# VH-VL binders against q9rc53r339to534, part 4

Target 1, 196 residues: q9rc53r339to534
Amino acid sequence: AQTHEFSNKLNTISGFLQLGKIDEAVDFIQKERKIQQEWIHFFIERVNDPTVSAVLLGKISQAQELGIDVDIDPSSQLLTPLQERQQELLVTMIGNLLENAFDALLASGIENKKIYISFTDMGDDFIFEVEDNGPGIPPQLMESIFEEGFSTKEGTHRGFGLALVKKAVHELGGAIFLEEGELGGACFVLTIPKHE

## First folded at step 12 (VH-VL)

Design J4
Fold by ESMFold2, fold request of step 14:
Structure J4 (fold): chain C 196 residues (1-196), chain A 118 residues (1-118), chain B 107 residues (1-107)
Amino acid sequence: as target 1 above (196 residues)
Amino acid sequence: EVQLVESGGGLVQPGGSLRLSCAASGFTFSNYHIHWVRQAPGKGLEWVARISPSHGYTRYADSVKGRFTISADTSKNTAYLQMNSLRAEDTAVYYCARGGFRWPFDSWGQGTLVTVSS
Amino acid sequence: DIQMTQSPSSLSASVGDRVTITCRASQSIYSYVAWYQQKPGKAPKLLIYAASHLESGVPSRFSGSRSGTDFTLTISSLQPEDFATYYCQQHYSWPRTFGQGTKVEIK
C-alpha cells in the first residue's frame, strides 16, 4: 500500500538522521520534491519493494539535476518478493550501475544524455538492465572493467563500483555482463536467480 | 479483449514498397512492445522488428535492417512497418505481436500476406 | 544469434498419447523459452513462457520444463484439437529466435 511505501521512505530519512548524515537527509527530501507523479504511479503498480523503489526514485531525481534523461521500460516489473540479502545487494548494485552511467555520461561530450532502465521477474531469474547513450565499452576492455581499481588512460573514475557490483551479483549466484542496448552506449545486464 | 489487426498486405514488385499497419485495442498500447513476425509459405517463424511505442526504441532483424522501418503512433494505438526495397524472400504472412522487456509474444494478430514477385 | 534446435521435426500420434517435444538453445538463455501452437492458416498461440509457466486459458495437459539449455514441451494426453505445429522461441536476447517447428499429426 501507499503507507508501506511512504513509511520506508521515512525510514530512509530517519536512517540518515540517526547516522548524523544531515546533508544526505536534506538532499533526499529535496530530490523527492522533484519526482514526477507518473513515477509514483509506475512504482506503486510495477515494483513490489519500497527500498528498491526508493533507490530508483532517488537516482532518477539525481539524474534530473545532472541534466540526464532517465526512462524505465513501462513493461518492467518486480513483483516477486526479494529476500533481505537480495534486496540489500540489489539496491547497492542498482545504485552503483546508475552512478557508473552518470560518470560515463558526464565525462563524455554528448549533449543529449540518456539512461534507460529495464527489469523483469517473469522467469526463474530476475533481470535488471541499465544502459546509457555514452561512448560504450571497447571490446578489449570488457573483461577488465570489473577489476577493482580499473581505469582507462582517458582518466575515467575508479572502478570500485563495477567490481562491487560483480562481487555482489556473484554472491547471489547471478552474473553481470554487457549487451547491445537501445541507446548505443554501455548496457549492463544483471541476472539473479530467484532461488539458489 | 486484447486485439491486434494487421492490414496493408498485397502483391508488390521486387524493389517496391509497402506499409503494413497494426491496429491495437483492449490494452494500454504504450505500456507494451509491438513486434512484427513473419512466416514464409510453408516455413517457420522469423522475428522481423520491434518498437517500444512509449520511447520509440526499435530493433530489427539483420535480414531487414536498412530496408524496413517500424514506427508507432500512440495517439492512434497503431504500429507500422514500412517495407522498402522489397525482395522475393520477403514474401510471407506478416504478424503483429505484443510483448515486453524479455517477454514472449503473448498476443498475435491474424496476419497479412505480402507477396513479392515479378 | 541464439539458435534454437527443435526436435523432432514431425511426429505421428494418437488421441490420448503422451507427446514430448524438445528444444535446445545454443547458449544460456536462463528460463526464457516460450512454446507456441499454430494451426494451419492461423496465428501462433502462446502456450508456455519462461520454460514452465502456463499461459492463461491454456489447458493443464500442456507443461514445460528446463534442464540447462534443454527445454521440453509435454502434452500429457493428446486431444483432437492438439494436432498442430509447435514452435519454441527464446525470449531472452536479440534477435528473438524460433525453433524449426514440430508438426504433430494424427496417426
Scores: ipSAE 0.782, ipTM 0.881, lowest interface PAE 0.7, mean pLDDT 89
Fold by ESMFold2, look of step 12:
Structure J4 (fold): chain C 196 residues (1-196), chain A 118 residues (1-118), chain B 107 residues (1-107)
Amino acid sequence: as target 1 above (196 residues)
Amino acid sequence: EVQLVESGGGLVQPGGSLRLSCAASGFTFSNYHIHWVRQAPGKGLEWVARISPSHGYTRYADSVKGRFTISADTSKNTAYLQMNSLRAEDTAVYYCARGGFRWPFDSWGQGTLVTVSS
Amino acid sequence: DIQMTQSPSSLSASVGDRVTITCRASQSIYSYVAWYQQKPGKAPKLLIYAASHLESGVPSRFSGSRSGTDFTLTISSLQPEDFATYYCQQHYSWPRTFGQGTKVEIK
């Protein structure tokens, strides 16, 4: 997966150079370096958990390979220490929510694919939000999407991830639900009590 | 020091327009959400609009949706509220406030008065 | 929209009194309630956020608490500078909504 992402970036640079667009190639290289440094800076200041940071960075890289633009709300923060089990299950839930969003966007045919992530530890609960600009979830399917093996006739594997998220959040005493988000697609919200 | 300075208030006829500005300083503008909150004379507080300047996402109170537009210019560290089709009930002091994802309003400007009257 | 029902609408108190102001949310907002102080002609000032967290620089005589959807601001010993109007506000969902305010006046 890292080989494909690296190759895609090199192909983009090569494409600009082959078309004689030298200024565009230079701009692309400078942008990529600036973006990487900004992510490192963000995680140092805003996320005090190396495992959660690693999952998010890995998923951002995977999304770029898939042609999906992933951003994090810059006011997000996760500075409260996670208990070991919270960390393990949160990593699983974040990973599966993002994979669900990837699958929905790839099946959609939408040209400008976007995912937006927001989180906070300000209150008594951790809140994590993952949204996409895909087709969203029809109201008649709201109860079914968390059942193991659920799939629309157009997707064959998305139901596995959401079932895992439901099991994980229940173990932590939290909840998962849908909200109306910024992008017009699905917006999943996790709430996880900091204790009990 | 975190500062928010509003400007652009004044007297306007019903159906008229005004544009408010909120100049921000003392913090990284694009890392926060910017809000407008208003207070009619002698009344309580009403949230009006929010923008996330880094990505341009906006939210509006139902009372102003379709008439007001919030925007931001990150190069000038300034947010704007374009108010069109103004009504008497829009008469208020308009505050600019700083927030974030599910945050309180942790910093406020001094406000600018908008009076909508014949 | 989430309604924040604040009470009382006004109260009279003396310096040194213990003052309690309450807000009730119309549905669950977890702990996401802020309290603001506003003096005449001035902008609101954040005192408490997330129900019980004291904002930096706010005197320790101010405190906040939560029981379910009921939230309380307490001033343990009222000072002359505390005569003001106080607002609760939920910072959980859209739209953000405020209580109607409590005016604390000199007795």
Scores: ipSAE 0.774, ipTM 0.885, lowest interface PAE 0.8, mean pLDDT 89

## First folded at step 13 (VH-VL)

Design K2
Fold by OpenDDE, fold request of step 14:
Structure K2 (fold): chain C 196 residues (1-196), chain A 118 residues (1-118), chain B 107 residues (1-107)
Amino acid sequence: as target 1 above (196 residues)
Amino acid sequence: EVQLVESGGGLVQPGGSLRLSCAASGFTFSNYHIHWVRQAPGKGLEWVARISPSHGYTRYADSVKGRFTISADTSKNTAYLQMNSLRAEDTAVYYCARGGFRWPFDSWGQGTLVTVSS
Amino acid sequence: DIQMTQSPSSLSASVGDRVTITCRASQSIYSYVAWYQQKPGKAPKLLIYAASHLESGVPSRFSGSRSGTDFTLTISSLQPEDFATYYCQQHYSWPYTFGQGTKVEIK
């Protein structure tokens, strides 16, 4: 199934071609390619784990299809090797956190939906943050949101993602919590010890 | 070589305004955060503000919130600190420093003196 | 805000002495503490980051350690150029905060 964004891009290209504007079509394609290359370049330079990079890149693409702007703090770095189990669970956690952000943003009437990702391996603990500019999470719910089956959103099969994240991070001896972020919405912080 | 150079300091009356500049060179400006840190005469260090030039996110200390504005011009590799409604307690050497996400200040400018006095 | 309680405020030492400076954080900040050296009329210089990592170009006589929320800067053998004021700083949570400083003076 083609997303609206994908269809729009194809329509744009088609439009240029129908108008005989080949150069414009090529330029448009090149711009899209450039954006992708920039992300790839970032990950190659700043993330030494291809699996983590792939997951993030995939989620970025998904976000774009959903009309969500994604930024990564350019000072972010993940060059310390992850243990196999760390990698596996980190990927799971990142995926679920981003999916949670997508749901929150899409359920909101907020224009200019945005996600901000930051991570560092500078200390003895990895820190990974996923922040959105959605409605945020009330203090009263900051603990409950991690309970299995808990959800403030309508629909089926909700309220399991964050619970899974909490379980996963605890398995690694780490923690998940909320902080005040840059965007005013929810800011989830993962801490994972480098050595268990 | 990483270099940060502050300018714009001087003497100003209480309630006055001053704009500081931090010219950066020797690194990719947009890949880092720029901070202002101040030091009153004979006192310790106090973090003032931060900007991430890449996306423009800013943070402020409560002591300057609503009065100071940090900004950046990526085309000039320069960060700024607009200081309004200056108070005597704002008197300090103002340093710009380079940082990042959960990052220490790994590079500092030489500082510029701001004196607020009647 | 996270408070960084630094001690002592000052100390006198001789060349060759082992010097220890401590900072205690008011809450957990993991290992995200930096140490700076500042000489009169100069900007601070980063010595240690992430509690125990030596900044590039800094002499190996400087070291940092962590025990819970207690952080320690150690100069194994004080050199003449080490007489200065030292600051700890947490780079974990906003707002970033510094310790009060420790002036290391010549005995």
Scores: ipSAE 0.887, ipTM 0.955, lowest interface PAE 0.5, mean pLDDT 94
Fold by OpenDDE, look of step 13:
Structure K2 (fold): chain C 196 residues (1-196), chain A 118 residues (1-118), chain B 107 residues (1-107)
Amino acid sequence: as target 1 above (196 residues)
Amino acid sequence: EVQLVESGGGLVQPGGSLRLSCAASGFTFSNYHIHWVRQAPGKGLEWVARISPSHGYTRYADSVKGRFTISADTSKNTAYLQMNSLRAEDTAVYYCARGGFRWPFDSWGQGTLVTVSS
Amino acid sequence: DIQMTQSPSSLSASVGDRVTITCRASQSIYSYVAWYQQKPGKAPKLLIYAASHLESGVPSRFSGSRSGTDFTLTISSLQPEDFATYYCQQHYSWPYTFGQGTKVEIK
């Protein structure tokens, strides 16, 4: 899956080199390096769970390959240690929510695809939010989208991601909600209690 | 030390415009949210607007939507509130405050008075 | 919008008294409630966040608690400097909303 963007970047570098544009090639490489370092720095400072960081970083990379711009609210923080089961299920939920956002955005045909992620460990609950600028979810479907097998998209093996998220969050004693976001698309909010 | 300093308040006629500024210091400006909260004379607190300076996302109270615009200049560590079509009910002390994602207002400016009167 | 119903609107107390202020949210907001103290001519000051967490530098006589959608600010022993107006605020859902305020006056 990393093949297209990676290939494109390499082609760009190769192009600069073939044209004798060494400085441009170096600048391009430095820019990419800087972006990666910034993400790493953010996660080191704001997320104490390496597994969660790794999943988010992986999804960010995947999003980039898909032409989706991902932003994380810089005030986000996850420094409270997660229990083993919390970690496992959170990773699953994050993965599925982001995949759902990817699918929605890719199907929409929107040119400037964007995802906005926010999270906090304040208080007695963890909150994780995934928002996109896709078509959103009609009010009539807000409850049914979490049902197994429910999908607005054609194809096989659809409609299980959100159901899995709902199941996982309930196992943790939490809840999942749709809220009005800032990007105009779907905004999913996970609330997970820190303690059972 | 975290510091927020409001400026730009004053007397304006109904229908007029005013631009408030909030100069921030003592913290990484782009890592937080900036809010405007107002307080009419002798009344309670009302949230007005929010901006995340890092990416420019904004939110507004319904009472000011379409009339007020919150913005930020990260190079100056300053947030702004452009207020247009001002009404008498907009008369208040306007505070800027620091926040974050689902975060309280942990730091406040001293406030600046806006008076809308004919 | 989420309404924060604060009570009482005012109370009279003496130094050393236990003071309790309550705020009820119209919907579930989990623990995302803050309490502020405001003195005349001054900006609000954060006392409690996330329902029960004491802000740094705030005296330990201040405490917050939650029961469902009911939130309580308690001053265990009122001091002379505590006479002020107090506000609850939800920082869970947009738009953020405040309680009406409680003025704590000298008896």
Scores: ipSAE 0.869, ipTM 0.941, lowest interface PAE 0.5, mean pLDDT 93
Fold by ESMFold2, fold request of step 14:
Structure K2 (fold): chain C 196 residues (1-196), chain A 118 residues (1-118), chain B 107 residues (1-107)
Amino acid sequence: as target 1 above (196 residues)
Amino acid sequence: EVQLVESGGGLVQPGGSLRLSCAASGFTFSNYHIHWVRQAPGKGLEWVARISPSHGYTRYADSVKGRFTISADTSKNTAYLQMNSLRAEDTAVYYCARGGFRWPFDSWGQGTLVTVSS
Amino acid sequence: DIQMTQSPSSLSASVGDRVTITCRASQSIYSYVAWYQQKPGKAPKLLIYAASHLESGVPSRFSGSRSGTDFTLTISSLQPEDFATYYCQQHYSWPYTFGQGTKVEIK
């Protein structure tokens, strides 16, 4: 997804130049450099795991392509080293939670689509939170969304993503559940013991 | 040196309004959460409100929801608590505190006294 | 809301005593409990976070522990400067509730 996003940006720059819109090309390049520098700085300071950083950067880029505004709580931190299995499963879980949020937002018709990501290693458990400003999860469906093959009637792309997340987090001795978030949509929370 | 300095406390009549300020220094203000915590004279601590200054997300205790508004100005490294429709039970020392996503309150100001009386 | 039930409300102790203060959460909050010390006329000071992690600069005579939803602050050998009121607080989710406090007084 990073290679695809990079190619799109190069083609956009080339398009402006081919149309003789030099000022627009310059503005685009300067904006992209600023955004890239801010994310790189955040991940260098706050996330001590290159694989998790790469997944998050890739998903942020994908969201930009989809017209979805993604932010990370700037107090987030992941400085505690992950065990190899924790890293493997966390990457899968983060990816699936973000894809679930993309799908919900794209199907919703909501303007100004937003995703907010928060995480901490402050306690004895890692906590990751992914929320969106979509329609949320009706109370009667809250346990069903983790079953294999579950999808909304709107036609989700991945009927197995949340079931996979639940299985993965339970393998790590953790849990997944819903909380009330900042955005009014779905807010998924992962808890993962550091030492299990 | 992390520092939080509250100001704006004083005497106010019931039903009145007051605006508190929390001036922050020694840290990158927009990277943290800012909280207000109050303590009535001789009583325990009560969390009042939180803001994430980077994105403006706010939360309130039920006791103040609809009457108090927390805000922040990142260009001034300052958080504010606008207190409207004040009641006698709002009488307290109001502390400003620094936190983050599921963090403790790791730094506190010295507080400012708000007294609500007729 | 998560209730934090703290006990005792007060205790009397001598310099050198071992002091234990407890706090129970009404639901799971994992390890996300902080302990604060407050002296009269001063702001609270963070001692312990995440149940058992000492804040920088806090003496090692302070320790914290967790068993399920039960949390404990221990002062292994009470010093003159430790006479204060102590509060537990959950820092897991809003509203960020406090215990009612434990006043530790000199005997």
Scores: ipSAE 0.787, ipTM 0.892, lowest interface PAE 0.7, mean pLDDT 89
Fold by ESMFold2, fold request of step 14:
Structure K2 (fold): chain C 196 residues (1-196), chain A 118 residues (1-118), chain B 107 residues (1-107)
Amino acid sequence: as target 1 above (196 residues)
Amino acid sequence: EVQLVESGGGLVQPGGSLRLSCAASGFTFSNYHIHWVRQAPGKGLEWVARISPSHGYTRYADSVKGRFTISADTSKNTAYLQMNSLRAEDTAVYYCARGGFRWPFDSWGQGTLVTVSS
Amino acid sequence: DIQMTQSPSSLSASVGDRVTITCRASQSIYSYVAWYQQKPGKAPKLLIYAASHLESGVPSRFSGSRSGTDFTLTISSLQPEDFATYYCQQHYSWPYTFGQGTKVEIK
């Protein structure tokens, strides 16, 4: 999926160059480089875990390919070291929450798709939020969304993502629940004790 | 080194308007949340509003929703509180404070007094 | 809205006394409670965050603790400069509510 975005960017650069628009090509390259460096600097400064950083970077790139605007609250921090099992399960949970947000947004038909990510290690629990500006979770489905096999999708690949997240967070002694977020869609919150 | 400096307080009539400023220095403004917290004379602290300057996301206390607007100018490292339809119960010292996602308020300004009286 | 019920509203104590101030949250807020000290005519000053974490530069006689939704600020040996009003505040979720305050008077 990143291949299509990369190819489009190369075509844009080539187009500028073929039209003799050298300054425009240079500006485009510099803008793309600045965006990459800004994300890398954020993760180096705010996230003391290369695996979590890599997953978030990968999902941000995937979101861009899908036409989804992803932001992270710049006050977010994960500087407290993760235990090996915490890291493994957190990576799985973040990935599944973001995939769930992608699916909800793509199914919604909303033209300005947004995801907002926030996290902190300020207290005795890690807290992670993933929210979108999609349709949200209807009240009648709130008890069902964490059950194994639940999905609003059809086909043989039924949804296991939120059930997997619930199992993973409970293994760590934490919880997953919904809150009111900034964007008006779903806002999933993970709480994970630093020590069990 | 972290500093927050409020300005713009004063005497205003009920129904009037006033704009407060919070000039920030000593930290990367766009990496934090800015809050307004007020304290009526002889009373406790009341959270009023928050902005995330980098994205413009805002939250308000119910007591001020629809009347107050928080904003920020990242190029000037300054947050603002536009206060409209002022009431006598809005009389307070208004502090700006620095925070973040589920953070305490770790730095406070000196406060600016707003008096709503005829 | 998360209510923070703080007690007592005031207390009198002597230099050297152990002082305890309590706050109860109306719902779970995990450890996300801060304690502030405010002296007359001054802005509040952060003492404790996340229930028990001491802010840099704050004397070690200040400490905080949590039991469920009950939070405690303790001053182990009251000093003359500790005369002030103390506020708890939940920093978990907006609106970021404060307790009503505890005025500590030294006698």
Scores: ipSAE 0.782, ipTM 0.890, lowest interface PAE 0.7, mean pLDDT 89

Design K2
Fold by OpenDDE, fold request of step 14:
Structure K2 (fold): chain C 196 residues (1-196), chain A 118 residues (1-118), chain B 107 residues (1-107)
Amino acid sequence: as target 1 above (196 residues)
Amino acid sequence: EVQLVESGGGLVQPGGSLRLSCAASGFTFSNYHIHWVRQAPGKGLEWVARISPSHGYTRYADSVKGRFTISADTSKNTAYLQMNSLRAEDTAVYYCARGGFRWPFDSWGQGTLVTVSS
Amino acid sequence: DIQMTQSPSSLSASVGDRVTITCRASQSIYSYVAWYQQKPGKAPKLLIYAASHLESGVPSRFSGSRSGTDFTLTISSLQPEDFATYYCQQHYSWPYTFGQGTKVEIK
């Protein structure tokens, strides 16, 4: 199914063409291509795990469709090979953290929704951060949000994502916690030991 | 070769202002963080501020919040530190340094001396 | 803020000596500690990052280790050019903080 953002882009291109603005259409296409290429280039250079790259790229695309701006700290690096179980659980955790951020941002109704992702393999532990500019997490809820079934959001099948993340990271001998980030919303930090 | 070159230091009266510059070369400026670290005469090192030129995110030490502003011009590969309301305790050699996300300072400039005195 | 308590503040040693400098973090910072060398009138130079990783170009006589929140810089055999001031620094959480420094002087 066509997404809203995709349809908008096609309409823009179509509009230029109908107006005989060929150069503008070409420029528009080239700009979109450039953005995509820049992401690909980043992941090729900075992330050695194609599965992690694919998941992040997919989530970035999803965010764009939702009108959420995603940034990755350009100094981020993940070149240390992941063990099979580490990879599997990391992908799960990243997916759930980003979905949680999406939900929080969409529910807030704030303008200029933003997510900031950072990660490093520099130390003995992998560190992965997902930050948003949403309402944040009150101190009194900082532990409860990881409990199974806990949710501040309406709807069915809520309150399991963060619990799953906590379970997954603990299986790896790591930790999940909140820190003060760059954007003023929730900043989730994952730490995963390189050696189990 | 990675190079950072500070400039703009000098003598200033208390309450005065200075603007420091850090010219970077030998690396992709937007792929790193730029920091200012200062050292008072005969004292240790103190982190002052950080900017990520790629998206403009900034951090400050409590000692300089509200008085100092870090900025960057990616077109010039230059970071700046605007220092207002200077105090005697701000007297120090100011270094710019390269870093990253939870990264050490792997490259340093030669430093520029700022003296705040009446 | 995370405090980095560095010790000793100064020490005297001879060429060939084994030198050990320690820093204790006030809380867990995992392995995100760096060590710097600074000579008079010069900028600090990175020696060790992530507690135990030797920076490129740094002699192998320098090493770093971690035990919980305790971090150690070791110079296995002190050389004449190693007389300087050394600093630990946590690069884990904002604000970044340094140890007080250790001046290594000639005995």
Scores: ipSAE 0.885, ipTM 0.954, lowest interface PAE 0.5, mean pLDDT 94
Fold by ESMFold2, look of step 13:
Structure K2 (fold): chain C 196 residues (1-196), chain A 118 residues (1-118), chain B 107 residues (1-107)
Amino acid sequence: as target 1 above (196 residues)
Amino acid sequence: EVQLVESGGGLVQPGGSLRLSCAASGFTFSNYHIHWVRQAPGKGLEWVARISPSHGYTRYADSVKGRFTISADTSKNTAYLQMNSLRAEDTAVYYCARGGFRWPFDSWGQGTLVTVSS
Amino acid sequence: DIQMTQSPSSLSASVGDRVTITCRASQSIYSYVAWYQQKPGKAPKLLIYAASHLESGVPSRFSGSRSGTDFTLTISSLQPEDFATYYCQQHYSWPYTFGQGTKVEIK
């Protein structure tokens, strides 16, 4: 997917250059660099873990290619150091939650697809939220979505992905659950104790 | 120095409307959440509403939902509370407070008094 | 909604006394409790957040602790400037609820 997006950007630049529109090509390049630099600046200031930053940046880029608008609550922070096992499992959990949100949105009929991410290290637990503006989770499925092999008719719930998240968070002594979020879709919350 | 300055309080009849302002300075306004918290005379504190100015997400206490609207103008570093269909029980000092995702209210204004009386 | 039950509603104490105020949450809120001090005619002031973290500029005679869903504010040696009303507040999730307050009065 990164190769496809890169090729589209090169074709756009080439098109401007072939038409003699040098200023338009330069403006396009500068706009792309500015967007990347603003995200990098946020992560340098707010996230003191390069592996978590890299996963989030990679998923944001993937979302852009899929036509999904991703935002992060600007008050989010992760400045408390993660233990090695916490880092390993957290990046897996974040990745799987975001893939679940992508799948739910792509299977939906919604045209303005959004994901909102929030996190904090303010207390004795790390808290991470990933939400989308998709269809949400029907009440009758709330207990089942974390079980291995779970699927729906559309296959929008990643049974292995969410089961892996629940297993990982339980290993860290934490929890995963759903709450009402800002966007009206699914809002997954991870809680992870800082010390075990 | 972080500062929050409320204005717009006053006397209004039941069923009337009033708009409060919260002017913020000393911090990057769009990086935080802004809250309204009220205190009726001689009573405790009650959270009223929250906005995330960068994205416009809002939350309301049940006691004011449908009657009050919180908003923000990031170009002026100012949050607002539009209060409609006011009732006597809305009489309180209204505080503006700074927060964030699951944060305490770490900075407060001095409050503005709203009196709803015939 | 998460209910915060605060006790006592008021207490009388002398300068130098150890004062303890408690607050119980109706469900798990992890460590996300703040304590505020309010003097008459003034805005509340943050003292403690995340159950036990002292806000910058707050005297060390103030401390907070947690046991499950029970939270405690302690003033180790009460000073004349500490006569005020104290509120607990959960800052875990909206609606962000407060305890009813504890008025600390001079004996």
Scores: ipSAE 0.757, ipTM 0.877, lowest interface PAE 0.8, mean pLDDT 88

